VHH binders against IgGFc-binding protein (FCGBP). Designs and how they scored, part 28

Target 1, 184 residues: IgGFc-binding protein (FCGBP), of Homo sapiens (Human) (q9y6r7r2070to2253)
Amino acid sequence: AECQAWGDPHYVTLDGHRFNFQGTCEYLLSAPCHGPPLGAENFTVTVANEHRGSQAVSYTRSVTLQIYNHSLTLSARWPRKLQVDGVFVTLPFQLDSLLHAHLSGADVVVTTTSGLSLAFDGDSFVRLRVPAAYAGSLCGLCGNYNQDPADDLKAVGGKPAGWQVGGAQGCGECVSKPCPSPCT
Key: E = the ipSAE of ESMFold2; O = the ipSAE of OpenDDE; V2 = 0.75 times the mean of E and O plus 0.25 times the DockQ between their complexes.

## First folded at step 23 (VHH; framework vhh_enristomig)

Design w12 (from u3 with T105V; at its last read DockQ between E and O 0.60; V2 from the best seeds 0.72)
Fold by OpenDDE, last read:
Structure w12 (fold): chain B 184 residues (1-184), chain A 118 residues (1-118)
Amino acid sequence: as target 1 above (184 residues)
Amino acid sequence: EVQLLESGGGEVQPGGSLRLSCAASGFKFDWYAINWYRQAPGKQREWVSTITSEGRTYYAESVKGRFTISRDNAKNTLYLQMSSLRAEDTAVYYCARDLREYYDVKYWGQGTLVTVKP
């Protein structure tokens, strides 16, 4: 299944639940909440969102995949580039026989041999594909992957902000009017 | 390549009306919030209005009740309907997708001049 985020930002979970969320912090996109299924590797995907001239909306600034004791970061601040453990690497990139990253159009695509795939276009479009083996074991903005879109945000009481895992001081969300004036 | 092109500026008398347009290309227009900014001579850039991808609108206090932001996604066009114009509305008006400074792409246009004078 695939989870997507795009624009200011629209989300579609692994189970197909759609919602908008304008938080500006760092949020869990997807991870096994109570450990990975037997035989599956553990992973964590987080997104960091930011304002881009308006405090009424946000956009994905960066997306980070933690896997195999490495951190892989894609960012709108460096489109078409990949940082591994904080260091830019040459694409295509190969991590042993477990993971590779390459350019595909505007996207940097990171794929594991196990079937996990993360793509970012360097602007706002994030795509996370997760193998079926993780069904029912995930949490985060991408939902729990249990084939029920109605409960995808249940763990956070229907409020995506509940998946905050970090962020700068003062980060947050403007949910309803009035919203702060945008920075100039 | 992201491109935004403002038009519709001109001279108008106080109390008059004017409609600005912004033609967008090079990105998924319907995905993004679009903003109007303005800069008067010798002054700092000022936020005017924002419309989100979902059509929610926000306005600076100075233009509330007088300006209306709208968008036509089918035409990739942003609009700013200005009414009850005042001398202090005189400025170059810019439409901007965002104001990021760490990327070389300009997410705003060259602007269109609005002059309000008798």
Scores: ipSAE 0.853, ipTM 0.917, lowest interface PAE 0.5, mean pLDDT 94
Fold by ESMFold2, look of step 23:
Structure w12 (fold): chain B 184 residues (1-184), chain A 118 residues (1-118)
Amino acid sequence: as target 1 above (184 residues)
Amino acid sequence: EVQLLESGGGEVQPGGSLRLSCAASGFKFDWYAINWYRQAPGKQREWVSTITSEGRTYYAESVKGRFTISRDNAKNTLYLQMSSLRAEDTAVYYCARDLREYYDVKYWGQGTLVTVKP
């Protein structure tokens, strides 16, 4: 299954639920809520969003995968590059037999032996592919992966901002017009 | 290559109307909010209006009720219908997807001049 975020932003969850959300903080995109299923690797994917002139919308600035006790970050501030544990690496990149990363057009693509795939185009387009072994165990903006799109935001009362996990002080505040609308 | 090309500027009397267009290419137009900004001579660039990818519209207080932003995603074109024009609306009007200063790709055009004669 594949979760996507693109544009100003649009989201589609692992279950196919579509929504828009213009928060500017750091949010949980996907992680196992109560630990991974037996035999599956733990991971966390977060996004950090930003305004790009207008306060009416936001865009994905960066995405971070935490897996295997490493942190891999892709960002619009340095397209076609990858930071591993805060240090730029040469692409293609190989971490032992655990994962590799490579360029595919505008995308940096990270693929793990556990079956996760994360891509970011250096602009706004995030794609996260998650193996079926995680079905029913996930939480975040990408939903719970239970094949029911209707309940993907239920854990946060239909409010994607409930998945905030960080961000600069004052993120999400509207200090200049126009202000973001509620999620629809 | 990213391109935003404004057109439709010109001279108009106070109270008149003018329609601006912006032809966009080189990116997924229907994924992004698109904006109008303006800059009067010797002044800072000012946000005028935003239309989101889903069609929600926002306006600066100074233009509400007088300007209407719209988009045609099939033609990759942004519009600004300006009515009840005033002398203070005189400016170069810019079409922009974003104003990121850290990015070397320009998501704004060269502008089109609107002059409202005193």
Scores: ipSAE 0.735, ipTM 0.868, lowest interface PAE 1.0, mean pLDDT 89
ESMFold2 (binder alone), look of step 23: mean pLDDT 84; pTM 0.848
OpenDDE, look of step 23: ipSAE 0.733; ipTM 0.874
ESMFold2, fold request of step 24: ipSAE 0.716, 0.686, 0.692; ipTM 0.863, 0.848, 0.851
ESMFold2 (binder alone), fold request of step 24: mean pLDDT 84, 84, 84; pTM 0.852, 0.849, 0.858
OpenDDE, fold request of step 24: ipSAE 0.851, 0.846, 0.850; ipTM 0.914, 0.912, 0.914
ESMFold2, last read: ipSAE 0.616, 0.663, 0.655; ipTM 0.819, 0.838, 0.839
ESMFold2 (binder alone), last read: mean pLDDT 84, 84, 84; pTM 0.849, 0.852, 0.849
OpenDDE, last read: ipSAE 0.847, 0.735; ipTM 0.914, 0.867

Design w13 (from u3 with K28T T105V; at its last look DockQ between E and O 0.66; V2 from the best seeds 0.55)
Fold by OpenDDE, look of step 23:
Structure w13 (fold): chain B 184 residues (1-184), chain A 118 residues (1-118)
Amino acid sequence: as target 1 above (184 residues)
Amino acid sequence: EVQLLESGGGEVQPGGSLRLSCAASGFTFDWYAINWYRQAPGKQREWVSTITSEGRTYYAESVKGRFTISRDNAKNTLYLQMSSLRAEDTAVYYCARDLREYYDVKYWGQGTLVTVKP
């Protein structure tokens, strides 16, 4: 299944639930909440959102995959580039036989041999594909992957902000007027 | 390639009205918020208004009650209806998909000049 984030920003969960969320912090996109299934790799995907042009909206600034004791970061601040453990690497990139990263059009695509795939176009479009083995074991903005879109945000009471895992001081969501004015 | 093209600027008397347009291309218009900015002579660029992809609108205090931002997603076009224009509204008006703080701002137009004078 595939989870997507696009624009300012629109989310489609692994189960197909659609919602919008204008948070400007760092949020859990997807991870096994109670440990990975037997034989499956543990992983964490987080997104950091930012204001662009208005304090009322946000866009994905960066997406980070933590897997195999490494941190892989894609960012709109450096399109078409990949950081591994904070260091830029040459693409295509290979992490032993476990993980491969390459350019595909505007996207940097990170794919594991187990079938996990993360893509970011360096602007706002994030795609996360997760193997079926993780069904029912995941949490985050991408939902729980249990084939029921109605309960994807249930763990956070229907409020995506509940998946905040970090962010700068004062980060958050402006859901009511007035919102702070952009600094330009 | 993302492109934005403003139009509709011109000269108008104080108290008059003017409607600006911004034609967008090269991206999925209806998935993005889009903004109006303006820059008066000798002054810094300032935010004017924002409309989100969902149609929520926001305005600078200086234009509230006088300006109306709207969008036509079928036409990939942003609008700014300006009324009760003042001399201090004189500026080049720009539409922008976003402004990025930490890297080059690429997604804004060439601007359209609005001059408010007797």
Scores: ipSAE 0.389, ipTM 0.735, lowest interface PAE 1.2, mean pLDDT 91
Fold by ESMFold2, look of step 23:
Structure w13 (fold): chain B 184 residues (1-184), chain A 118 residues (1-118)
Amino acid sequence: as target 1 above (184 residues)
Amino acid sequence: EVQLLESGGGEVQPGGSLRLSCAASGFTFDWYAINWYRQAPGKQREWVSTITSEGRTYYAESVKGRFTISRDNAKNTLYLQMSSLRAEDTAVYYCARDLREYYDVKYWGQGTLVTVKP
């Protein structure tokens, strides 16, 4: 299945639940929160969001995949580039037989032997595809992957901000109330 | 190529009306909030209005009740209907998707001048 974030932002979960969320912190997009299924690799995908002039909306600034004890980051601050463990690498990039990263149009695409695919267009469009082996084991903005869209935000009481894992003090969603200058 | 092209500026008397348009191309228009900003001579650029991709509208307090933002996603066009214009509204008006400083593609136009005569 495929989870997406795009635009100002819109989300669709692995289960097809659609929502909008304007937070400017760092959030968990997807991870196996109680451990991966047998034979599946552990991973974590996080997003960091930002305002881009208007305080009414935010956009995905960067996405980070943590897998195989490495950290791979894609960012709007440097489109069509990849950082591995904080260091820019040449694309196409190969990490042994474990993962491959390459350019596809505007996207940097990371694919793993564990079956994950992550793409970011250097602007706002994140796509995360996870194999069916992870069904029922995931949490984050992408939902729990149980084919029931109605419960994808249940773990955070229907509030996507509950998936915050980082960000500057005072970050958050400003769209539902007046947004003073410090909401970034 | 990304373009935002403003039009409809001009001179108008106090209390008058003017309609600005912004033609957008080179990106998926209906994914994004689109904004109007303005910059008076010698002043910093200020936010005027936002319309989100879903059509929610937001206005600076100084223009609320006088300006109306709208969008036509089929035409990739943003509008600003301005009424009850005041001398303080004199500025170059910019259409912008975003104001990122770290990206090499500009998501804002060159602006259109609105002059409200004293």
Scores: ipSAE 0.646, ipTM 0.834, lowest interface PAE 1.5, mean pLDDT 88
ESMFold2 (binder alone), look of step 23: mean pLDDT 83; pTM 0.845

Design w14 (from v4 with N35M; at its last look DockQ between E and O 0.01; V2 from the best seeds 0.00; counts 0 for: placed apart)
Fold by ESMFold2, look of step 23:
Structure w14 (fold): chain B 184 residues (1-184), chain A 118 residues (1-118)
Amino acid sequence: as target 1 above (184 residues)
Amino acid sequence: EVQLLESGGGEVQPGGSLRLSCAASGFRFDWYAIMWYRQAPGKQREWVSTITSEGKTYYAESVKGRFTISRDNAKNTLYLQMSSLRAEDTAVYYCARDLREYYDVKYWGQGTLVTVKP
């Protein structure tokens, strides 16, 4: 299944739920919130969003995959590049037998042996594909992956801002109180 | 190659009307909010109007009720219908997708001049 964020922004979850959300903080896109399924690798994908002139909308500035005790970041600030643990690497990039990253047109594409695929076009378009083994175990803006689009935002009361996990002071809608944990 | 090309500027009497166009190419126009800005001689660039990808519109107070922003996603074209024009509306008008300077590509045009005669 594939979750997408694009434009100013539009989202479609792993279950096909469509919504728009103009927050400017850092948000959980997807993670196994009570631990991964048996035999599946743990991961976290977060996005950081920004305004780009108009205050009425936002765009995905960067996306970070945390997996295998490494952090891989793609960003609109450096299109067609990848940082691993804060350091730029040469593409194509190989982390042992665990993951591979390469350029495909404007996209940087990260693919893992566990079957995850993350792509970012260096502008606004994020695609996250997760294997079926994660069904029912995920949370975040991409939903819970249970084949029911109607409940994908239920854990945050229908409010995508509930998936905030960080951000600069003054961002978003939760600046005066602790942001909820990813799977509350 | 990303391009934004404004047209439709010209001279007009006070109270008159003009329609500006902005032809966009090189990006997925229907994904992004697009804005009009203007810059009068000797003044700072000022925001005029925004239309989101979903078609929601926003206006600066100085133009509200007189200007209408619209878009045609099939033609990748942004419009600004201006009416009840005043001398204070004299400016070069720009369309823009993005004003951040850390990008390698400019997402704004070269502008079109609107002159409202005294």
Scores: ipSAE 0.679, ipTM 0.843, lowest interface PAE 1.3, mean pLDDT 87
Fold by OpenDDE, look of step 23:
Structure w14 (fold): chain B 184 residues (1-184), chain A 118 residues (1-118)
Amino acid sequence: as target 1 above (184 residues)
Amino acid sequence: EVQLLESGGGEVQPGGSLRLSCAASGFRFDWYAIMWYRQAPGKQREWVSTITSEGKTYYAESVKGRFTISRDNAKNTLYLQMSSLRAEDTAVYYCARDLREYYDVKYWGQGTLVTVKP
C-alpha cells in the first residue's frame, strides 16, 4: 500500500483515508507502533512541515527515514539530494545490500529489498510504500494499515497533531487559540 | 594534519551517565559535520550520531532520547552526553569526520572505551 502527502498538505493514508493537516512541527508519518512484524525491519518515517508564503497553510519541508540504524533525510531545501546521517551522499547510493537510493525524475527514491519505498520530489510530494507484512502494525499520519480507513486517526482522537514528535518552539497547527500570529 | 582525540570513556553502571569529548585539530572545525561511531566487541562499527556544521543533530534509533551530541566551535570540541546507559552501549566510541561534500568518513580518532556493567 502507498501513503501520500502533497501540497498544503493533503494526506492519503495507507488505507485510503483522506485528510488535510496544516501543522508546522515534526510529525510521525509511519512506524510500527508496537514493534515490527516478525522478520520485518523496524523503521520510522517523520515529516517536518513549514509555512510557505502564508500562515494559513503548510508544506512538507523534509522527510526522514530511520532504518537500519541510519537516518536518511530528503528535503525541499536540497532537491534531488539525499543526506545519510546528516551528510550528503552520492546518488545512486547503496547501503550494504539492504537499501538503495536513486534519482527518478524529480524524485529521490529510497527502497529496501523488503519492499519499503520512500520518494520525495523535492517540493511537497511524499510517497511511502509499505509492504503488506506491516498490515495492522503501523501508526502515524499514514494510519494503521488495517484496511479500514475510518479508524486511521483513531489513535490520536481524529487529530493529526497528536502525531507530533518534534519541532521548533512555537510550532503547531493554527486551528484555534492560541495561534501563532497572524493566525486569527 | 587532521586529528581527532576522544576522551571521557570509562566504566559506568546501567542507568548511569557519561560525557565524551572529542578534541579536533588540523582543519576548520566549524565547516564540517562531526560524527560519533561506536564498535562493540565482536560487532561492526556503527554510526551513533551526527552534528552538522549548522548544528543539526541526528541520532541512531538505539540512542535517541538518551544521547545528546553537541559541539563547541570555539574550543574545536565535540561532545556526546550519554544518559540512561545500557549494557548494549558498551563499546569503543570514535569521533569521525568525513569529506565536506560526501558521506565518506576519512578521519577517525583512536577511540575511548565505554563499559556499562553493574
Scores: ipSAE 0.353, ipTM 0.737, lowest interface PAE 1.3, mean pLDDT 91
ESMFold2 (binder alone), look of step 23: mean pLDDT 84; pTM 0.851

